# Ledger of designs, part 35: VHH binders against Uncharacterized protein MJ1408

Target 1, 350 residues: Uncharacterized protein MJ1408, of Methanocaldococcus jannaschii (q58803)
Amino acid sequence: MSREANPFKKMPTILMPDELMAKALRRGEKVANEMRQKELPWLLKARFVEEHKVRTIASVVADNLQKVIDKTPPVRKLPKFYQEMVEVLVGIDDFKKSMGAFKWASELVRKLGNEYARKIRKARTPQQAGKLRKEFVGRVKSILEQIHPEMAFVAVAREKLKDLPTFKDLPTVVIAGYPNVGKSTLLKKLTGADVEINSYPFTTKGINVGYIGEIQMVDTPGLLDRPLYERNDIELQAILALNYLANLILFIIDASEFCGYTIEEQINLLKEIKDLFKAPIVVAINKIDLVDEERVKEIEEKLKEVGIEEILKISADKDIGLDELKERLKKIAIKEFLKDKDAENKELEC
Below, E stands for the ipSAE of ESMFold2; O stands for the ipSAE of OpenDDE; V2 stands for 0.75 times the mean of E and O plus 0.25 times the DockQ between their complexes.

## First folded at step 21 (VHH; framework vhh_6qgx_2)

Design r01 (from k05 with G55D G56S; at its last fold request DockQ between E and O 0.66; V2 from the best seeds 0.00; counts 0 for: pae E 2.2 > 2)
Fold by OpenDDE, fold request of step 24:
Structure r01 (fold): chain B 350 residues (1-350), chain A 125 residues (1-125)
Amino acid sequence: as target 1 above (350 residues)
Amino acid sequence: QVQLVESGGGLVQAGGSLRLSCAASGFTFDYYAMAWFRRAPGKEREFVAAITGSDSRTFYTDSVKGRFTISRDHAKNTVSLQMNSLRPEDTAVYYCAAIADYYGLEYTPHEYDYWGQGTRVTVSA
């Protein structure tokens, strides 16, 4: 599935039952007042007023609920990453159920509106017409009360989902590494300091998104910067969800260890990341300006021992090796992106 | 906790009739569209019929149109498939399925959320 902008941004505010009903009643009364100005016989006028009031109330309620549906993409049509986000944040089954409730209520209210409008047209007295209107309103209130839990759920879901990062359908490189290894600096250098900070519910630091031409760079502070055993279940799910986003992993190693982690620790994290992600991995040995060439070579050899094939030597701070890194990232990310797209298309054909 | 339990399958002669029933529990029935699928010997599971939860619209595969009728009882949380003029090619295991009804009906099995265990229908020549 194509990676698009946050599909939930268009979801409207969810009105709770009382709010929605109040809105509908206000509009109904407004219309009723307008209809009362018509020059009609007494009974006909009464029926006319009540009918239009009922229709208006029904329309307002039903349209409001339908709008939520219309502006909410079906889960099955979401990019896989966002599907996983729905699952992790709110649960797909509950989300689907809740949206189903909106549809049920919307259709039922429309049906009732039509039904009661017909009944009102046949009312023998103004009192009867009014009684039918009241009955209708009561039933609408009951329907909304029935779906109140689902409405509340969708409201909460909206709040969680609307803040998800916006990703473009582009080759995507996800950056990983311990804190202070120079990820942020590197991202800024590679992207020309055009980095967008997006909210991500799984980290207080947010997610950083930048672009190198047609390549999307994603830094996830707090997620891919610690061993897995330090992560809770939700975080693990969030990490796994990145598999549906990443065409390439860029792992940053601090050659100087000034980040507070030894080369061995960093390589251990690399191993974990390598095992977690299906995407290929490029390792950038960063801060080479702070160590001797022999040390860099030693690190490189250690990386080779753990099966890393793509290794680049850089200094983000000193702008060393960045052009080569950029070109390599582009080449691999694009290649992998195309492969993934091809695979997805084949799956859809089966 | 979600359960779909099919019943009504059996052996019938060509031209005969059967009525399948599916009892649903463990989920809010009215929020879901219900469907029947079937799997014939040596074939993949295929869509047969569906009925929406909100407005009870019905959909059929072409091969069963005019012969099969899907219906649902909201009060009893049941969906039924009346099968008339049965043919040998209708021989299959029939499955009841549910899908959240807020967007549209799907005809591919993998889109459905819940499934029954199936009931076997055999039509003899």
Scores: ipSAE 0.723, ipTM 0.898, lowest interface PAE 0.5, mean pLDDT 92
Fold by ESMFold2, look of step 21:
Structure r01 (fold): chain B 350 residues (1-350), chain A 125 residues (1-125)
Amino acid sequence: as target 1 above (350 residues)
Amino acid sequence: QVQLVESGGGLVQAGGSLRLSCAASGFTFDYYAMAWFRRAPGKEREFVAAITGSDSRTFYTDSVKGRFTISRDHAKNTVSLQMNSLRPEDTAVYYCAAIADYYGLEYTPHEYDYWGQGTRVTVSA
């Protein structure tokens, strides 16, 4: 379970060419000053100093680039949720190309460091040794400038991706419904604790995560609470990434319509959510204490016409029907979670 | 838009030589590791050889070491496989493949981003 963390949180700060080169030159000069203190014949000292400067510069540059690669798993090995987020926020092909550029540059700088160190060992004068080191530095600068676009891309990508949510590997219920249908009240009642707030693209309110025992409950204010036609394609793709998380959708209907939306409007949103998600849907008809029983039956009939089979009748405010809802959510979410695990195990056993 | 086009396959007697070529377009060639895979009749694709984007490392499956040489030309965006001392067991369709986000060498076909259509190599006993 510990490997289900956001892989982008570990990414180091991305240095631009001038920053990385400056860092490498500072380290190289520090090593050169230390080597100058050794008691060696004049030519051997010059070779020794310049060789160690070249090796240090090469290592600082190559290791910095390689560290970015080491701290970022290949896109093809990321969990599907994060693969989709890379596509939505930055683009998979450009991300892959940029990792390739970092690897290419890291390997080339290391190769050149070895080549120039060997040439410096054969220098006939201190001036020749210094010239070779300067040529090496020029080559490294050129390589870094060549990959500057990819370095800039990764820096931007890191900023966009590092705050993506980290979810536990648990049976997960995603809550949907118009604003003011009682989602927040219900989440608090079901979980019994304050929710965790996590960032998510295209909402400044983040997402709210709470728990019923080992069931992860996720409320998405600003995401699953308004019609699709209000979304651009990129926002919709970010919402669709929740398919890789959700084992069950809990859709909340306000029977009273005090939320400001008619039952027909609420059912239209339900239909859109149903089309978006692969997970089964449970509908909770909330605020049943504010309407008569015949009204609830009418809503239930409309829901069955739309194809909803799992319907619960509740009042979050009055603590009506919440125990049954908890048990039904747990049973379905666990069942769907285990089905997904069985499918994963079948693939892994091959 | 990405395209890898192999050429140079054909029929050759055991002990002979062939040179395969793969022309690449539609991506930044230098940033990709390039590989050759092969598929003999009735078998799965298997790794043959790879070369890094920097050309600093080359890799070969054991059965071809010393006989095959992979190389690349960054100006022409091509990858070549020089196949010497060919054996009947080298008979296969040879595929060119490319991978960008490589942290180490990838030997499994499903890890590669781009594939060519293949070129047939037949080695007669």
Scores: ipSAE 0.574, ipTM 0.861, lowest interface PAE 1.6, mean pLDDT 87
ESMFold2 (binder alone), look of step 21: mean pLDDT 86; pTM 0.886
OpenDDE, look of step 21: ipSAE 0.358; ipTM 0.740
ESMFold2, look of step 22: ipSAE 0.056; ipTM 0.596
ESMFold2 (binder alone), look of step 22: mean pLDDT 86; pTM 0.885
OpenDDE, look of step 22: ipSAE 0.663; ipTM 0.881
ESMFold2, fold request of step 24: ipSAE 0.366, 0.477, 0.100; ipTM 0.761, 0.823, 0.631
ESMFold2 (binder alone), fold request of step 24: mean pLDDT 85, 86, 86; pTM 0.883, 0.883, 0.882
OpenDDE, fold request of step 24: ipSAE 0.715, 0.719; ipTM 0.896, 0.896

Design r02 (from k05 with L105I; at its last look DockQ between E and O 0.88; V2 from the best seeds 0.00; counts 0 for: pae E 3.9 > 2)
Fold by ESMFold2, look of step 21:
Structure r02 (fold): chain B 350 residues (1-350), chain A 125 residues (1-125)
Amino acid sequence: as target 1 above (350 residues)
Amino acid sequence: QVQLVESGGGLVQAGGSLRLSCAASGFTFDYYAMAWFRRAPGKEREFVAAITGSGGRTFYTDSVKGRFTISRDHAKNTVSLQMNSLRPEDTAVYYCAAIADYYGIEYTPHEYDYWGQGTRVTVSA
């Protein structure tokens, strides 16, 4: 099975106008020196040398710009998660405009290369051939300076996008809840393996990804483990991008409150997440080994008042209830994943 | 702000000619491909013709090939549609549209970023 990769990982380094021009001029002069070794009459040699220099410079510049386009996926055809990340981190409209500038410049430089090569073939003196090549180089420099803002924009965009997390196209469960409710222990127990740490905007801890067979489990430290009211709109939109990934939310409650948060505080966080996400929510009441059954029933009743119907009672530390939880998560996540695939196919047909 | 303003529509006899024009403002014209779509009464918008941002490539729906010519003027920021040998079935509101010239020409209306208000073309027997 091939692993999916961040679609922006293959974007090449973006050269600024002077860097790209310098590269093109070095390659053009190398070709010119090789051509000067040929035995040709002086005017024909001048035409030949300058023509090859022009064609080489045009190709180096145009191919470099086109390579950026070829290695950058069309935003409109990406999974919704990545489309939302482009909007939040760089802006889709500005990104599309900037890629349009690369395309325009690449095509124009190639067109000018052909035009000047033809003019050089008609040069009447070596000096005229050289003047035409210098004019061509000036035109290319002008084109690159015209798109300099867009080149700079794409360079910044590349740095922001190349390190986005990679997610497989699999049924996905996102884990939420306050710190110390047992999320990491539960994730390890459910997946049976160490998790991978991936970067994500607005958290220095990243996100943890693990698997139960073909079910992708995502833990979100620093994202869905504290009240969201303090975040600005941009941060909230980045958090909401997880909504395009999640087929199911697994919210963990610490029945003992030893995590440092009351049941009321934990339920308030649950309500915030319920309001922000469209995926169904399963609540796992964890650490039931540390409280009596009456306390668990009280918590369950409060959850039903909030509108939660899928409730599991577990102890990750004591391996209580984990098999039932795993089977329930799998069933719901696969069902929602297939439902989302049907909706995506409907949108693409339209 | 972004504006696409069509002109040149009107009433013409079958076999006649019209030239539509679309003036663009509020965006970097050269970075966008331009297209014409049309909507006949009771129908959805359909693709007619498109031209790349550089002007180097043109595209046409089969029913207008050989009769319609799209062109653009980068100095005036205009795109034009020369319509020759007009037929009654060409009767429609014609719309100018723009899309970022990124990965190719799109043939479906929902892919386009900017739209004009349209100009009516009526072709009579």
Scores: ipSAE 0.292, ipTM 0.738, lowest interface PAE 3.9, mean pLDDT 86
Fold by OpenDDE, look of step 21:
Structure r02 (fold): chain B 350 residues (1-350), chain A 125 residues (1-125)
Amino acid sequence: as target 1 above (350 residues)
Amino acid sequence: QVQLVESGGGLVQAGGSLRLSCAASGFTFDYYAMAWFRRAPGKEREFVAAITGSGGRTFYTDSVKGRFTISRDHAKNTVSLQMNSLRPEDTAVYYCAAIADYYGIEYTPHEYDYWGQGTRVTVSA
């Protein structure tokens, strides 16, 4: 599956039992009408009509259910980020079970279709043939009613999963920092305004995705811009899921504090992010044009005290230090990406 | 709570027969494919046989084809393995396993969702 799009976008609309049966019966009747036009002896004609009706109904139902399976990606083959999203949004076990119900019903309906078709071919009267068809339809309805809860589940799951952001399988930099520190401005400047806004179920604010060459830049407004104590459990899980996406964290500090947060508050957030993510962190001290050199040095020293090694000084607004930042992000993100890929490959070999 | 409980193992002479049974509970049995795995002494766990949720398809490792038959009872939530013409090389602990049935049968153990504790089968020469 092309890692270049949300893998769940291909999932078809799930028809509920009544809708699916109505569709199947309509198609069955259409085929039956065609068969009624054939010049055959009365009994033979009746058998052919009912047989083709049964086969058509079986095919429509079974194929519809199978299509859902075929168009739904296997969770185990998805990137880890998307696996976690399935877990967080719907639950992997329940999702698998529900998909199993689709498979069970599809196979069973197909089997019954064949069985009843054979019986109809041996019917001694048109009435018997009709009775067998009715019996078959009743059984199909029963099967669909049995899996109705799972069908409903998958329908809901589809709605949730289809709105997941599209990430490319590229070295990825996740941007973090308090609101108004200049994340959006920086992203636009770095990517040349090639930024896509995607819906994210965990925030009312969309995710911003941009590209610098072959590097993917991700801004997650509302997730990585406030302390953990302000997050609910679902949000926390969503944040943790970013670990499977991020090869590098870019943390932005506003040197001027005009964002409304002190340097101390910003550093505290940085510490939390550092603890949550396995990826290395690059800190960009932003808005250096608004403060003196002494202040910038002071901030840099404080960052070093908390174990930050990669510190860059920039002004997104004034286009200061951006080229150096780009180069550094590329170098580190690519390195980490390759390392992660190697690790994944080793796990698959075991 | 999900449970898979195997039974029917024991000592048998070469050429003999055994019937293993696995009772399943705690999950929707029909939506899962069921499989038998075995682990011989000093060897890794290997695939033996599997049956789809509907019971419409069965799968066997090559070494047991024609000798072993897997079946399931939907009413009793059980899976059985009839083992005929047993050989010393069939000596192993046999495990019942379940996997959500939507992408086919898997031959690797790590893909299966639930496992039994196993039943020992010993075939004497």
Scores: ipSAE 0.597, ipTM 0.846, lowest interface PAE 0.7, mean pLDDT 92
ESMFold2 (binder alone), look of step 21: mean pLDDT 92; pTM 0.938

Design r03 (from k05 with H110K; at its last look DockQ between E and O 0.71; V2 from the best seeds 0.00; counts 0 for: pae E 2.8 > 2)
Fold by OpenDDE, look of step 21:
Structure r03 (fold): chain B 350 residues (1-350), chain A 125 residues (1-125)
Amino acid sequence: as target 1 above (350 residues)
Amino acid sequence: QVQLVESGGGLVQAGGSLRLSCAASGFTFDYYAMAWFRRAPGKEREFVAAITGSGGRTFYTDSVKGRFTISRDHAKNTVSLQMNSLRPEDTAVYYCAAIADYYGLEYTPKEYDYWGQGTRVTVSA
């Protein structure tokens, strides 16, 4: 499956039992009408009509359910980020079970269609043939009613999962920092304003995705811009899921504190992010044009004290230090990406 | 609570027959494919047979084809393995497993969701 789009985007609309049955019956009747035009002895005609109705109804129902299966990605083959999203949004076990119900029903309806078609071919009277068709339809309705809860579940799941952001299988840099530290400005400057806004179920602000060559840049406003104690459990899970996406964390510090947060507060957030993510961190001290060199040095020293090794000084607004930042991000993100890919491949071999 | 309980194992002579049974509870049985795995001494767990949720399709490892038959009873929530013409190489602990796999049956154990504790089958020469 192409890792270049939301893997759930292709899921079809789920028809509920009544809708699906109505569709199948309409098509069955259409075929029956065509068969009624054939010049055949009475009994033979009746058999042909009922057989073709049954086959058509079975096919429509089974094929519809199978289409859902075919267009739904297997969870185990998804990137880990999307696997986690399934877990967080709907639950993997329930999702798998529900998809299992689709498979069960599809196979059973096909089996019954074949069985009843054979019986109808051996019917001794037109009435018997009709009775067999009715019996078949009743059984199909029963099957669909049985899986109704699972159909409803998958319908809801589809609605939630179809709106997930599209990420490419590329070295990915996730941007973090408090609001107004200059994340959006920096992203635009680095990517040449090639930024796409995607919906994210966990934030009203969405996700910003941009590209620097073959590197994917992700800004998650509302998730990585405040302390963990301000997050609910679902948000926390969403944050943790970013671990499967991020090859590198870019943390932005506002040197001027005009963002409304002190250097100490910003460093505290950095510490939390560092603890949450396995990916290496690059810190960019932003807005250096608004402070003196001594202040920047002081901030740098504080960052070193908390174990930050990669520190860059920039002004996104004044286009200072951006080329160096780009190069450093590319170098580290690519390296980490390759490392992660190698690790994944080894896991698949075991 | 999900439970898979195997039964029917024992000692049998080469050429003999055994019928294994697995009773399932705690999940919607019909939506899961059921499988039998086995682990011989010193070997890894290997796929033996599987049956789809509807019972419409069955799968067998090559070494047991024609000798073993997997079936399921939807009313009783059971899966069975009829083993005929048993051979010493069939000696193993046999495990019942369930999988909610909607795109295909897996032959590797890592993807199965639920497991029984196993029943021992010993085939003497």
Scores: ipSAE 0.801, ipTM 0.930, lowest interface PAE 0.5, mean pLDDT 92
Fold by ESMFold2, look of step 21:
Structure r03 (fold): chain B 350 residues (1-350), chain A 125 residues (1-125)
Amino acid sequence: as target 1 above (350 residues)
Amino acid sequence: QVQLVESGGGLVQAGGSLRLSCAASGFTFDYYAMAWFRRAPGKEREFVAAITGSGGRTFYTDSVKGRFTISRDHAKNTVSLQMNSLRPEDTAVYYCAAIADYYGLEYTPKEYDYWGQGTRVTVSA
């Protein structure tokens, strides 16, 4: 199975002002030493050495700053899930402002390099050439210090974003329900043994990702298995980001209530998730082997009362109803995925 | 609070000149490209001119090239549009806009981060 890379994985290490300046000065002195080996008249050699030193320092600084921009995807071009993660983790406006600072500094350093190189070519003495180069270096240091806050911001942002989970651009089902309703067992049965555990911001349990053919199944332990009143604002933001990933929600109800939550509590959680997500919801009534048919019918009627139209009756432990569930999940997730793709294409055409 | 405040609009005879100004506050002016857009009666907003954050490059729509000049003053946090040889077709509400300057120039209004309220320019025949 091919995996799409985290779009922020390619971001280079962000150098702070002193680090970048030191790198540039080291490269400039190496070039200067090489140029001093040329057999040239005294004044021409001084001009030649200082000009190449200035051009090298300018290039090292400007190219380093530009490389950060080039290796950082523009936020507006990212899948909406990653756009939301940038907003939640670092703030889109500050991220864009900081990229603007890198661009501004890169262009200014390059402009100054050209200006000082021209002045050095007309220097009347070696001392004047050296003074001009020192002035250039001082101005570059000042520019880098001016953008120091933005360089630091991007460094922190890179650390937060580089380890984001990679999701495929596939029809995606997100699984919800209280703990112990059978989510993990069902995920393993539907997808097989190849469930991946990945990091996800704001939960120490990570996320579980598995596949049914070309359908991406996602379970987020600790995020969609508790009432909203138990969550802080950051956890709620992580849940809301899933709206941009989920094409379908699979909500699992434990008919037996042996999970420790009543049917009323489970339906209340379902209502909260229904209000949070744009995606349609399929409900699986699990553990039907542990209750009589009258109880399952009662649960089904309560689900219909709250507006749930897609209801499956299963037992993950006893392998009851899983083939029908699998096929229904595929059908709905693919339909919603294609619907979302059509809407995106219409927006681009306008 | 981010603010872009346009000024300098008004009524002018064809062939005349106006200078629009846009005062920026609440954000780091140098890190943003600045642009002017305009909306003529019954038309959509259209790009007029832009200048990069560093001030090193300027861009113009074809119909205003040679007649309009965009500039910026980093000390005063202002961007200006000098409009010469005005034509009745230049009649519009002119808007100042800002975009974080890191991925080439954007000509589409929806890509811009901040907008002014606009200043009306009327060019009489």
Scores: ipSAE 0.404, ipTM 0.797, lowest interface PAE 2.8, mean pLDDT 87
ESMFold2 (binder alone), look of step 21: mean pLDDT 87; pTM 0.890

